VH-VL binders against q9lj97. Designs and how they scored, part 7

Target 1, 262 residues: q9lj97
Amino acid sequence: MSQEEQPKRPQEPVTYGDVFEVSGELADKPIAPEDANMMQAAETRVFGHTQKGGAAAVMQSAATANKRGGFVHPGDTTDLAAERGVTVAQTDVPGARVTTEFVGGQVVGQYVEPRPVATAAAMEAEVVGLSLQSAITIGEALEATVQTAGNKPVDQSDAAAIQAAEVRACGTNVIAPGGIAASAQSAANHNATIDRDEDKIKLIDVLAGATGKLAADKAVTRQDAEGVVSAELRNNPNLSTHPGGVAASITAAARLNERADI
Key: E = the ipSAE of ESMFold2; O = the ipSAE of OpenDDE; V2 = 0.75 times the mean of E and O plus 0.25 times the DockQ between their complexes.

## First folded at step 2 (VH-VL)

Design R07 (framework fv_recibokibart; at its last look DockQ between E and O 0.02; V2 from the best seeds 0.00; counts 0 for: pae E 18.0 > 2, placed apart)
Fold by OpenDDE, look of step 3:
Structure R07 (fold): chain C 262 residues (1-262), chain A 120 residues (1-120), chain B 108 residues (1-108)
Amino acid sequence: as target 1 above (262 residues)
Amino acid sequence: QVQLVQSGAEVKKPGASVKVSCKASGYTFTSYYMHWAKQAPGQGLEWIGWINPSGGSTNYNQKFQGRVTMTRDTSISTAYMELSRLRSDDTAVYYCAKDQYSYGYEFDYWGQGTLVTVSS
Amino acid sequence: QIVLTQSPGTLSLSPGERATLSCRASQSVSSSYLHWYQQKPGQAPRLWIYGASSRATGIPDRFSGSGSGTDFTLTISRLEPEDFATYYCQQYGSSPYTFGQGTKLEIK
């Protein structure tokens, strides 16, 4: 009678930090079944199906393991996912569509779909075989934010993130009086005095044409993204980044640039 | 040139409150976070908290939560830190420090420090 | 909170020698969020190295910072008399901001 070795109960839960590049409180949280379900639903909404090997699939696997280990129960959700949401956002950048998956405001997945740059300038660049996919700049990432969070009222966390981005782009701590950072701060201050969201200044009002508003620009690096994320988090009472917001866009750009070895 | 000038030394009784000021100049005061740090005699540095540029938001170290209040007067470019219910272990030099918006938001300029002595 | 442990507590060296100061974090810290300060007796701290390896304005090239993850180092290639001070590492990998206990560099 072969004693069927009962599968050794996992001694530790699978956490977000085990499977994703996340930090802070989220990294130590066991992945819960409802978190995975939320991601599955979000992927389905955006893609029409769940991504093979995507965040939803990984989360489902982890949640299943956690259930087996008794670390989570059916119907459980993490506080962070419940409070801050699980979202999938798409942003169009020059030459590509970027889909970013978020849990509690942190990036857990990213997909890049190349798109032909319809601009006449891209036709000339196709003739010169130098497919040098130009690195995404901070200005471009800020503009891309309009697509994912353009209708969001500007708050202090947005203003802080935008200021951090501008500082990184320009390489100076001097805030230009007419710059994007100054505009964002003004917008945030104004919005704090307005009760109705419909009357508030939106991110689109500040970030539209961001590439032309910056005194200088540069390719987004991981360090830039970290700085911008930190700025947004510090100035958010919930200590979270906005899905598809400024920090999210900059982070996505940084990841794309790293993949392109730029 | 960036300067942070703090108020003078204070001597307080246990249970009292102290309010330290930090006057800023040489930069846009309303654009940068202000931090406060504590250094007990012969000891290292301890972060107390920050106040955002607008003064509308603060973040305090839990160790000081409930006893510390940070404020700003933008009209005179001055930041304030008030510490209440003073104890003997609150005896220290207190520093204001300007945030630098670089990679990790380090403190690029410091006040000269304010000695607070709590004695019976 | 992240605890930063500096070693040694005191380092006694002579001018002209090489100094190596260590800062170990209890958890991984991004290089972007690790900084060094110099403090002399009776003075406020001064930013020295930021982002683990970037020298602050006016800092001599004999100073260098390195490291990643949990282990960071401040190196002085050739000590000058004015370099004798206390050095603190500081992090913001996670809230709250925390400092190391400091390394006192003293003249032998």
Scores: ipSAE 0.021, ipTM 0.505, lowest interface PAE 6.4, mean pLDDT 86
Fold by ESMFold2-Fast, scan of step 2:
Formats: C-alpha cells, structure tokens, sequence
Structure R07 (fold): chain C 262 residues (1-262), chain A 120 residues (1-120), chain B 108 residues (1-108)
C-alpha cells in the first residue's frame, strides 16, 4: 500500500441524547450493549416482557448500530449505567399508574396508564385540587410511599433514598439528628440483624407523617427525582428501584409538578 | 459525629506493597462509598477509586488499575487500599474520603491522610 | 476524562480584599456534581462548597460559589486571615473523578 489508513472522522455513534431527552454527560455517551441488556432485564422484571416501544427496544437498536459502526463492543457498559444503574419504577397516582425508566438516574422513558378512580367526581376533585394547591412537596411524596409500599421492610436502598429526599427538602447535605433519614438508617441497620420479616421495621413506621418530621420542605423537581433515584439505585445490590417505593413516588411527584407549572 | 481514622505512616522499598486502613465511625459504614485519593508532595489531589462497602464492588481509575485493590471489613467498619509494585512516584499522602449521595456525591469527610514513602 | 483547569494558580491578596477563583471544565459538568475543597498545609482537604453553590456546614457566608456548564467560580467577598489556603474544584459527573490543580491563595 502506498498509503496507510488514517481514520480521522468515524461515523458518529448513536448517543443517549440522540434518542432520549437527557442532559449532561449521559447525553454524549454512545449507547452500549450492556446498558441495553440491563434495561431489557429491568423491563422484564416490571412488565414480564420487553415493553413494546419502551427504552429497551430503542437502546438495543442503538447499541446494535454502534457495534456495527465499531464504536462499542459486546459487553461494554457506560460508566454512568454501571455506577448509577438502569431501572424501571412504577407508582400509582390519582387516575393513573406512572412507569418511569431510568439510565444513570435520568429519565429515558415514561408511560402513563389511565386507571379508573372510584367515581368521576373524585377524579375531577383531585385534578382541580392539584391545580389550586401548591405543588407536591418532598414530604408529601414520602407520605404517598406509605400507600404503595408501607409494609415493605426498610432496607439500605430505602434509607438512602429517604436521606436524599430529606437533604434536598432541607437544602443541606447533612441529615437532621432524630429526623426521618436518621430513623430510616437506624431501621435499615436494625432490620439487617432480624430474621423474621414481620419483626422488621416497615416503611410506614418511618414515613408516616413525613411532612411534619422534615425540618423544611419544598416542591419536588426533576433534579430532586434524579438524586433520589440515584441514591436508591446505588444502595441496591441489583441496581434497581422498588417499583412502588420512595424513588417511584418522588418521580411521580416531579411529573405532576411539571403539569402544575402551566 | 463522623470520623475517618487512617493507619500510620509507612516506609517501603521499591517493588513492595502497602496496605492503608481507614476506620469509619459516626455513620452507617455500608451506606456510603469510600473513595481514595493520592497527593504527592507539593502536588494536587488525584482520585484513585471507590469501594461500595455494602457489596464490596469497586471501581478504579485506569491510571492505578492492576496495582490497586480496595477491600473492606464491615464487622469493624474499616476500608483498605492496597497498592502493589511500589515506585518512587508512589510517595504521597493517601486519603480516604466518604461521599454523600444525597446531593452530588461530594466528599464530605476525609481521613487525616497516611504518608507512604517509597525509598531505596 | 474531564480536565478541570483552575486559574489563577496562585493568587496573592491582603486580608479585606475580594478573591475570585475560576474552575473551567473541558466538557460540560452538571452543577450538582461540581464541588470545592479547602486545604491547608499538613491537613486533609475539607468540603467547602458542594453542587457549585451550596456552602458546606459551618462555612461562612462570605464564601459563595456559582457557575454552570463548563465555567465555575468560587468567590470570597472579604478575605480573613484563616481563608488563605489552597482551593480545589472537583467534578463527580464522569469517571475518573477529577480535581483541578488548585489555586493557592496566599497573603501578600
């Protein structure tokens, strides 16, 4: 060969920002095969199958294109997916079930499944109430978790999510002595030594009356939801969130507050 | 009150290994990642890696990959960093630091540092 | 890896003066993951500002942080003698997590 190859402009990989509404470092990352496999596993755990039109299908397609283009290899995982996880969370809100899909703590898919309420009047009253009231607060979202996961034994992932919620509500990076996060940490530590689930401290024991137990409170933002999801993921051995848990409730609150910002 | 107490200064020969300890108190040891950082004399800080004390998973800066091993003992709330095949440019103060995930994974508490001197 | 470049490398000022320390990232960093540490000779670093703008517990209100994207600033409105130290910015947005080279604030 009279001339050697000098590749300077490879075809650009399909990044997270190309297919999802994500920001920061994640937006610039090529979608990797293991990221897609993790999302497929998460969807299967929650839905019983890979969700049609879900993030897993999009990610698998992008990862395949990236492999074909030589930008990623089988088994590759983005650092953010490996560190902060890939998960699917579900929570029930008035009139709907909200399912949110995350990579590295950022939303890559969100689905709203309408759920009938007991009466049309009750649904109308809830919608009107949300419009007239202040946005949903972190304390209110924590109290909502009692309805979806109140009987769940407190584990370390719950304690981490509650700590992230308290710190964000109070605008500090330290937990209040004797506060809700301290109680959650104590409960998780105690429960690690207990053999029988019925003898363990439950989420309701920690989260009931959360609005009154927080030193300060604020409307839930998308950034708050990202932080709480990331905290729960990092402290779960399976890098997943509990479908009806703290991260799910905070995420639903952030979505509802987005609607109220009109 | 959170405290991270590190083991004392060590002098090692080139090619040896050193294992630095960091004993945590005042918080739930398994709830936060423990990070390690290097500071050569008169230089800035360099991140080495982290360990999740709950599951024992680790992640290392590529610059140290293959020479560093992080472990922990949950029964005594102690994290360890072992650096092998020591070179003269490994002479540094090594710090352990706890992160805080509730806001931005900032290193809210640091150990006092352990001076490791590599000399022939 | 994300490179953090701090300027100036050394800042010589007198007590009572205003200090402005810059930290620039080679790539965008979420403000939530940009932090500042203070370090005095012979001591461990101490968390000073987290999430670009939030003061750590016990840090006086003369210290303020600001910035987003690639440009971050630490400001000290009126220097006290105890403020002379080296300040490091740090990003936790992307592994490997990196520190700037530091700005040494020294008495004139």
Amino acid sequence: as target 1 above (262 residues)
Amino acid sequence: QVQLVQSGAEVKKPGASVKVSCKASGYTFTSYYMHWAKQAPGQGLEWIGWINPSGGSTNYNQKFQGRVTMTRDTSISTAYMELSRLRSDDTAVYYCAKDQYSYGYEFDYWGQGTLVTVSS
Amino acid sequence: QIVLTQSPGTLSLSPGERATLSCRASQSVSSSYLHWYQQKPGQAPRLWIYGASSRATGIPDRFSGSGSGTDFTLTISRLEPEDFATYYCQQYGSSPYTFGQGTKLEIK
Scores: ipSAE 0.211, ipTM 0.616, lowest interface PAE 4.8, mean pLDDT 84
Fold by ESMFold2, look of step 3:
Structure R07 (fold): chain C 262 residues (1-262), chain A 120 residues (1-120), chain B 108 residues (1-108)
Amino acid sequence: as target 1 above (262 residues)
Amino acid sequence: QVQLVQSGAEVKKPGASVKVSCKASGYTFTSYYMHWAKQAPGQGLEWIGWINPSGGSTNYNQKFQGRVTMTRDTSISTAYMELSRLRSDDTAVYYCAKDQYSYGYEFDYWGQGTLVTVSS
Amino acid sequence: QIVLTQSPGTLSLSPGERATLSCRASQSVSSSYLHWYQQKPGQAPRLWIYGASSRATGIPDRFSGSGSGTDFTLTISRLEPEDFATYYCQQYGSSPYTFGQGTKLEIK
């Protein structure tokens, strides 16, 4: 239905299970008009306006189809939404803002929005959105750092974070001489002797192709993010972590994986 | 609406074990870590550890390592904390707490607490 | 292990007064990982301030948090009767994740 260019008019109600990855009683419930209104209100409280393309918009579209099909009428509310509510929870982390949307206590959407680094004038309109695919690996999260901080010169805190990530991915605390951690540490040491940032080795030079450079890989867990964050911060105790850096990318991947972890 | 409901108070002898339960509702149990904390009478809070309900992995405060075991049953959305070889200074209220998806991992919902009394 | 030291241990004030609660860490903690909880006798703690300065849902704007590095502050601009409780800071920057010993805010 949602995958075709010419969707058919629904002959059955559009349920939460049809449009969101939810389970149990909620999955069978038709999306009701007041549920959508409650989500819109929650998004407005958090963002100051209705989010284009957010969960409220999806729910409004489904509720409209359900009204058209005669499965619900104006003012209807799903009992789980009425009892447990709908909410939009938002938090800031270094390098990202994580937004999670709930209906009846179940996640119906999660977004990780990288923080733009010092680049104000040429921001890309494309932002990381929801993914319904499987878990993101440590190698993939490291490669994602290229998109958010690829031009950052490698420093000792980056090298420490990359080491923590590689150790966790490979299941050994022995650093491989030709691995990404070794490369990052060499880059940090080299950069300490270089005056112009343009001449320094950048995160892209170390992290590009990280998935292929790791001896082993695994899905990012919350524990992995904790370890990588600790390593980055430990080597930069009186400065902020780099926005969109290694720890931020690993944390974002862990949060996305927890939503997808079924 | 998120709710954490813990098992009732327990009275134990030194050397015994206690297992406290924490039943979660109102959210996807496997998407968030569950933490446990201890509060001795008239004292502050002490972190014991966390469990990832999705795979059952755990992380314990070294002070409790070897005496604490955290488990969960995902079919009933319930986390457990078992503390063995109980001593009189284990007398405390034990809380479960859910973390949040934030980088900061704040504890946004807490159980009501379970009083464990260890009397010699 | 990061030790959080709260001061004062007990703060006796009247409704309408301004309260300032301090939390000092033994080593630097990112503000993202420093949180405050309120606890009343016989009740579980409740999240109050997260990330050093963000109010939890439903927390009145008379509460504000600030700080970075090793020094963090919770400020109540004008005390209400319901604000008298014990407040704990917590860090999540380094395992084991520790709490301060608490500041008891009591009616004078």
Scores: ipSAE 0.000, ipTM 0.391, lowest interface PAE 18.0, mean pLDDT 78
ESMFold2 (binder alone), look of step 3: mean pLDDT 93; pTM 0.946

Design R08 (framework fv_recibokibart; at its last look DockQ between E and O 0.01; V2 from the best seeds 0.00; counts 0 for: pae E 14.4 > 2, placed apart)
Fold by ESMFold2, look of step 3:
Structure R08 (fold): chain C 262 residues (1-262), chain A 119 residues (1-119), chain B 108 residues (1-108)
Amino acid sequence: as target 1 above (262 residues)
Amino acid sequence: QVQLVQSGAEVKKPGASVKVSCKASGYTFTSYYMHWAKQAPGQGLEWIGWINPSGGSTNYNQKFQGRVTMTRDTSISTAYMELSRLRSDDTAVYYCARDLYESWGFDYWGQGTLVTVSS
Amino acid sequence: QIVLTQSPGTLSLSPGERATLSCRASQSVSSSYLHWYQQKPGQAPRLWIYGASSRATGIPDRFSGSGSGTDFTLTISRLEPEDFATYYCQQYGSSPYTFGQGTKLEIK
């Protein structure tokens, strides 16, 4: 039989998974024009203007391409964005302000605004009654990750980064069976068998209270950040780090500690 | 106790291939990169490459690109290095070495495998 | 690639003397990724100093490492008979990862 030529092949839609590191049902959803408009409005409320190079700009470009391709119409909104929201949130941690952008409860953009640890810590310490002279510790940087990526499912690159951080904080290359690194590795292994992201163990489940869970702690140094970044990179199939993840938080802490010495 | 036990010495002719094994014990095999290094008689050490046993990804020294293949079998905690189209200057001791993180160095080494390329 | 040049090639000393071994990189290497290994004939290398200055587990305190940028040093304050071996520096800062050619520390 003669093989019939296909009808004119349509262009594929641009999905959230094409432009952001997201998972589950959201990853397959075309980026819709109202999603982009909601993100632009959220960015404007938080920054007072549209963020240059931010998530709204990426979403607008994708939504425009999808509209040109006939995959979406003006006023379309994805169901996950409509039900769970499109938001921009700011979280203050010692020495930094972190801005996180969400679609459907997943991070699509993250920005860290450093504040000098001594100056920011001085004002925050007076409010809480803490000493002004403390550098950011590995435990504190791990807890900052809860604020910036707490809802991220734990994967092998996270487990490796957490292991690097714990062994550096404790000064030993032996993995404690009940430590944070052991919990992170167990979570990563468990999550590899789980299909639904909602059922996966998240970074908050492992890292909450990290300062109190570490057997020892220390101020974050540049060497610590280099080690944690290396661990996260080489254990990610794409040889990259995660925005707002463990390596990012440790690196930010190291940079803030360096500035506090100036 | 961490151990890396390599396969025995090999004698090969030019143009042949050799596959050296490195069996790991005493730790979680997939959590640590495995490196391979060459030491020709009377010479220093030369890095060949690494394999990540978790996903099987590799990175090779350009000098060996196209002739080296690194693999692993996670069910028996064993890494392999295969070197093809052997030349006389491939005569060397080949080591496997474990790497947790670059800033800690190669903390455990195999005993070495002598490969002799002789016509 | 980063070339590591060790000096001297051979160092002949007696027990009780101080030894200084140099490693020079062709371009800057983060001290976090500069390591030293000891190797005796017929044996695998052993990690000795990591991160330029940190002793591996069980290494005597007569060994110290220092340096940054392109210049790194291994010092043995008072040689013991077991210290006579070949020492290699290594960098992990840039692929391909490279070793120095070694300094043979031999007994006079």
Scores: ipSAE 0.000, ipTM 0.432, lowest interface PAE 14.4, mean pLDDT 80
Fold by ESMFold2-Fast, scan of step 2:
Structure R08 (fold): chain C 262 residues (1-262), chain A 119 residues (1-119), chain B 108 residues (1-108)
Amino acid sequence: as target 1 above (262 residues)
Amino acid sequence: QVQLVQSGAEVKKPGASVKVSCKASGYTFTSYYMHWAKQAPGQGLEWIGWINPSGGSTNYNQKFQGRVTMTRDTSISTAYMELSRLRSDDTAVYYCARDLYESWGFDYWGQGTLVTVSS
Amino acid sequence: QIVLTQSPGTLSLSPGERATLSCRASQSVSSSYLHWYQQKPGQAPRLWIYGASSRATGIPDRFSGSGSGTDFTLTISRLEPEDFATYYCQQYGSSPYTFGQGTKLEIK
């Protein structure tokens, strides 16, 4: 359903691009009431409540204004939100906790919370990393997933995200035989036949040593993160990414690389 | 070498169903999505849907929803598309094509299967 | 659904000339999900450019793709006889995934 424009009306709809740094088709979409409701549900799943200053509050205000202006109706959902989902992901990387909020695979909110460093060695490593940081690679982001979600059973959404990551790292649309993507796909297929979670192949079994298992590697870009997030979302029945999972780790790496880039 | 080989041409009456096969070789069948597309005579391409051969999940273009069913048999690396309740405007060449999960384009295509619906 | 409009419908040129083919989307499309295909009569389409600007394997460097948002272009810097075919753009950013109606590149 598309609402036709009314040239006699003075008000314009509030679009995603008006309030968020998004691009493509999403930027021109009026924010719809169900998009906002899905974000509130996602924030509640991650934080236990609607996050103050989060995307849900912004989206709810915009959707209310759009509804009042007649641009959207109760129950409306943008097709990108329905297709690719509305998600909130948290990942713990060295020195920070990164929370990223997504609509249709695009970032609409990000919160980086520095974590305290307890030891002199950890403080030294953080200082050296902060001042002499080379860009985080796709392989390194995949290895970071071992620390945040290593015990998660591998499912089809993980396998899809890992495939996207390998393809982007190697700059090719071919999956390497015996590579990490092939291993993840094998693990997901095997796990689908297993009843008990403790007997399933875990992310650590696939991603440990990922940097050494990739035929090529590269610094993570925002574009890489978008592809990996999209792959994970499309293959998850709940249209969500796993907190601390592959998409979250790649997204965190892209953001850290972007912020460090001068 | 990657190859997608489709079943032969079919002639059907209105109301019948047709099942087209696409046999994959030269790559790991379960590592790529399989898409299906329609091309009516003298017309452009129309996307029908995809199947993930690994889990068997599918996603269909709403225009074909309720009439199309996509399946696969991993033991013989073959994908199938069945279209039911055929109409004259279903007359077309049907293609299978592979793609990665995030879409790097449909890099290999089957040769096409002509389905003619006539009374 | 996103409608892709290709122009011109038919482009008549001679070998050696530069060709510019346009694909316009009814809504913004991420360049990562815009692809171009070449199709010759009686043959299946062949992936030509993916992600708006990346040449597929084996595609000559005289072909280039560009564009973002709603406007995308396929350029052939110097036409060879084998380049005369129909070219289709495709968007994969939003379901249903759609193709343009095609631009037929013909001799003369």
Scores: ipSAE 0.037, ipTM 0.518, lowest interface PAE 7.1, mean pLDDT 82
Fold by OpenDDE, look of step 3:
Structure R08 (fold): chain C 262 residues (1-262), chain A 119 residues (1-119), chain B 108 residues (1-108)
Amino acid sequence: as target 1 above (262 residues)
Amino acid sequence: QVQLVQSGAEVKKPGASVKVSCKASGYTFTSYYMHWAKQAPGQGLEWIGWINPSGGSTNYNQKFQGRVTMTRDTSISTAYMELSRLRSDDTAVYYCARDLYESWGFDYWGQGTLVTVSS
Amino acid sequence: QIVLTQSPGTLSLSPGERATLSCRASQSVSSSYLHWYQQKPGQAPRLWIYGASSRATGIPDRFSGSGSGTDFTLTISRLEPEDFATYYCQQYGSSPYTFGQGTKLEIK
C-alpha cells in the first residue's frame, strides 16, 4: 500500500523572518499562537481594533499554519516574545503620529498618520481655515527614529544613513566635528570593538535632540529619502534597511510631506 | 524506523513517586512534542499532558496537575514522566506517544509501562 | 473539557459484515483534529484515522472515517478477522485532549 496517498505534512514552519523584516534569533523562530494573541491584544488596545493586513493578522495566519503543521501548539509563546514582550507604541512627532509594533524588541510593523502641526502661529491661522500643516523636517524624522529604534546599537549602516541625512539637511558634504554624523560614525567605530550589545552606544545616544544638533534643517523630500536609503543599504552587508531605522523614518516623513502637498 | 522504548514495569507503595522513561530513535527527537497517556486496567485512554520539543514548556491535564512532571534529555533522546504521591488508582499502563502535529494525531507509541501501586 | 461519547460500547459482529462506530462530541470539533486509534489486547494503541477521514499509513481501504461538528463515524465496509479490536476516538482541538471511552468490536 503506497505511502503516496497521505497528504504531505508541512516540512517547515512559518518564521518571523518569512513574514517580517527581522533579524537575529527572532528571524528563525516559528510564530507562536500566544505571540499573535499578544499582538492582537496590543493592537486592539491602541487602535480599538486589529489592523487589516497588520502584524497581528499576519501573525495569526502564520501561527494557524504552524499549528496545523504541528510546529507549535496552543498556548505556545516565543521565548523572545515572552521575555521582551509584544508591544504597540504610539509616538507623536511634529506633523504625524507614528505607531510602531514590536516583537521581542524588533519592529514588525509601522504606521504613520499625518497630523496637523498646531504651531502657535497656526492658532492665529485657525481663523483663515488654512491648516498650515508644517512639513516634517529631517531633524524631526531623525528624532522620531529614537522612538522606533532607539535601543539599536549604532552600526556603519546607521552612521552612513545619518551622515546622508545631515548632508541633505545642511546642503554641505562637510562633516562638522561636533555634528550628528560625526557622532554616529564615532559610535559605530566604537561599537565595532565591543562584543556585548548592551555595552554598545545606541541610536538614542546619537539622535536624541537631533533637531537641535543640525546646523540647518529642511522639509524631507522624496529625493532626501532615496539618498538616505541608498546610504544605509550601501553600508549594510545584508543590503537592507532597518525597520523603524533612520532610512525608514526619513522615508515615512517624505511620504507624509508628499501627501500634505508640502 | 521510528521507535519509542519505555522503561520496565514498576511496583510502588502509596505516597511514593515513579519516573517512567521513553527513549526515542529513528527521528529527530527535538522536533516533536511528546505526549503521555494513562490506561487503567480494563479502562480507556486518558491524556496526561505534553512536553514541547525543547522541553521548556509543558501542558498537563488538570487531573494530574501538581503531581506530574514531564522532562526531556535531548542528549540521549529520552523523555520522562514523573508521577508523585501515588495512589491505588494510579495503577495503570502509561504510554508515551509522539505527536504528529495536531492535525495528524499520535503516530508512534511506546510499548507501555505498567505501574502498580499497592500497599 | 470536550467529552467524546462512543457508541455502541460493544459491537458484536461476524466477519464479512459492515461495522459502524460513532463518536459524539459535547461541543464542535474541527474535523482536522478528530482522530481514531485501534488497540488490541496487550498492545499499545495505533493511529488508524486522522483528521476524521484520512487513513494512517498501512490502513486498509475497507476503513473509512467521516463526520463534522459533533458527530463522527468510523466505518468498516467488510470486517476481517484482524479488525476485531477496541477503537478510540480522540480530539486534539482543545486541551485537555480527550479520548472517547472506546468501542469494543468483538466477534459474534
Scores: ipSAE 0.025, ipTM 0.558, lowest interface PAE 6.2, mean pLDDT 87
ESMFold2 (binder alone), look of step 3: mean pLDDT 93; pTM 0.947

Design R09 (framework fv_recibokibart)
Fold by ESMFold2-Fast, scan of step 2:
Parts: structure tokens; C-alpha cells; sequence
Structure R09 (fold): chain C 262 residues (1-262), chain A 120 residues (1-120), chain B 108 residues (1-108)
């Protein structure tokens, strides 16, 4: 009945940048209820249950606070989550299995499960050695693939992953004529006509000296790994990545670059 | 802004061939598989096949093998699906669709569809 | 090839009711590769649920997906008028990629 009640000053929303290491437009967006629901469903698909302390739990908590504060409504989703989705992917890397969680193409969670494999462990040790002095680059990760999968015949999934890596390294939408992506594509096309594996062009034939063959290079980021993993997965009939292959090496590099920074 | 824009409706005689186009924009065309699906009037969806726009490599559903050819032109970000030796049961709406970047084995963006009518 | 069988073929309900749509695979399909689409007459299909249980962009929380192995379900907790459409399940856990025959949800 009293007319003297004044509204309290509003609290600020919990944004993606408040709880995750994300950048750009996504960082400033309040976490929406549908984003959180999509992540929960994705985690349930991959793990069988929502991971305790995972991205879904963090997002659900943030979305609930944002609903209570009036910053978002039930059923709301952010534009980037709506356009690019919310996903959880598992990739085998040298010496480990990495589970990466994405919102709008940006990493919001990453979990590493160590797996002892002689060749993969040796490669991971080598990659860690490189990261002690500088961030691992896309070219360096491609060259590292030679150690774990150098004798693998180049197929369309390899060629797609290599193209994604080159495009990301160069910051362009066009592959360079005579570059490594063009070479990988040529190798995959040639190999499709060859019956004997011994006569096929191998990954070492394409990826040796990759750092010198790229027009530009950069440190491997979370987004780079996601793009390369997606390219390899969708170009493989089994919808999987090759253990120790291109996607695995790029993912390992991204993981090690992030661990070195933290 | 991702868009897939298909060519217009076609009417063909039995035994002819039809070539449907799908122009992509708003993303890196060569980074995503393009799929084609058929929907006959009043019926459900049927997968025809896929093409890797980077390599030109294709994988066709056995039901269409020998009659379908998928190609692309990377200079204009356009995919093509050609169906030969047309018969009346090829009358359908044909869709192109992009393989999902983050949704494994799904189709995240679709063209508007192209009606192909085969009649004598 | 994996055959996806949807049931019922037609489901007649009123707004406000719960809808349960079934998709049964002839052999086991990883949940990661089981997806659902909504299609309205004269329109292209739209991705609705991916990975068996994840809602696609902009899809209301009244929709949920569940299931594993050979049995998958799409549930609509409280039907709205705009939900009456045909729903298709789809797999690409094994080549060739296949769709179910569809469940048509229609107003009773």
C-alpha cells in the first residue's frame, strides 16, 4: 500500500566472458537458458550425464541468475549459439583423449584423459618440448603429424583437415595454388584411383616441411582446432578422426598452448 | 549469414536429364560437405548423396548410383546435382543442404528446394 | 542400410496435450548421429534436435529428445498450434544416411 518503495539498482548479467575464456561478440552476451539447455544435452550425449563442474553446469547456473535478474527469458538463445550451435566433441590426440566443449565455435570447456600409447606419448613429449620456448604453430602441428601418421595414405578426410589448417594459418578463404592443401587434395584424388596402399601417396609426402610451405603461420588456437576437427570428421565415412592424424595433432597443439598459458 | 539458393523449377520429359544448382554464401564453401535429398510429393525425405566441395569427391546412395552426378564450381561457390534418364517417379522437390559444422552428420542449413516434374 | 521406423505415422492431438514420437532403428545407432527435423508444408526441413537430445538454435524448451541404441523419442510437453508439422528422424552413424518415414502431427 505504501507509495515510498523505490526499485533497487539492477545487478549486471552474467556474461560468457565472466565465466569462460572467450572473445569477441560472444564474451559480452548474457548466458541464455536455451544455450545452457543445448550444452546440457550435448554433454549427456557424450558423457551419458551432465558433467559435474562442466560447462553445462556453469551455464545453467548463470542462465538461472540471468532469468532471476530479468536479463533473459525462458527459451532465449544467443545469436552465436543459434547460428553456430553448442557442441561437445571427443578427439584422440597423442597420449590422450581430449573432450572439447564449444559455444558458437569458441571453446568453453576442455578435458584431457591420459591414454598411454608408445608412439602418441612420444609425440606429445616432443610437442611439449617445443612449447617450453614458444607457442606451437599450425605448421609445426602439421609436421608433428608425420611422426604419428606419416605412413598413412592420404584420403579425403586428411585433405579436408589440411585445407582447414592452411586456411586458418593464412587467414584466407582461398587455398594457395601449389600449397600444402592443394598438394593434399591432389594426393587424395590420385590415391582414390590406386588399388595398392603401398603405391599411394602418404601424409609424410605432403606434410614434411609444412612450416616452410605455408604462406603464413600462427599459434594454434581453440577455434583452429575446432575447424580442423570438424573438417576431418565430416569427410570421413565413419564420422571419426584418425588417431595421431591431422586433427589429433592440431588439437594436441591447441591444448598444450592453453596449458602453457595457464 | 549462411544462405543456400537453388535454381528454379524444371519440367522434363522421361529419359531427359536435369541439373539443379545450389549457390552458397555466407561461409567458406570448400569447408563443408554439401548433401542432396529428394522428396516426392506427399512422401518423406530420401538422401541422394554428398560432395566434398574442396576435393570434388562424392559418395552416392546406391539407389541413385549410375544416374546421379554431383559436381561443384568453387569459383562461384555453387554445387550441382545432375540426374539422368529421368522417369515419372523422379518427380520431386530436390534439396541441397550443408553438412553441420558442429552437429555431426546433420544438415544445419537447407536450400529452398527445386521442384522437378517429369511428365510425358 | 539402417532402416528408421517412426511411429505413429499420424498423431492427432489437441493444443495443450503431450506428444511422444518414436524412432526405432533396425540396428544400433550412436546417439551422436541421430537427429530430428521439423517440416511444414511448402517449406524445407529445419534441424530441430541433434545428437538425439540437443535442441537446435531457437527451438523451444517444450521439445526434448532422448534415447540410445535402437530406440529414440521426441517429446513435446505441451503442444502449441505452431508445433503441428511432420517430424523426421535421421541417422548418419552408418552409410547410407537414412531418414525415417516421418510422423505427421495434426490437429484433432
Amino acid sequence: as target 1 above (262 residues)
Amino acid sequence: QVQLVQSGAEVKKPGASVKVSCKASGYTFTGYYMHWAKQAPGQGLEWIGEINPNSGGTNYNQKFQGRVTMTRDTSISTAYMELSRLRSDDTAVYYCARHGKYYWGSFDYWGQGTLVTVSS
Amino acid sequence: QIVLTQSPGTLSLSPGERATLSCRASQSVSSSYLHWYQQKPGQAPRLWIYGASSRATGIPDRFSGSGSGTDFTLTISRLEPEDFATYYCQQYGSSPLTFGQGTKLEIK
Scores: ipSAE 0.000, ipTM 0.391, lowest interface PAE 17.3, mean pLDDT 79

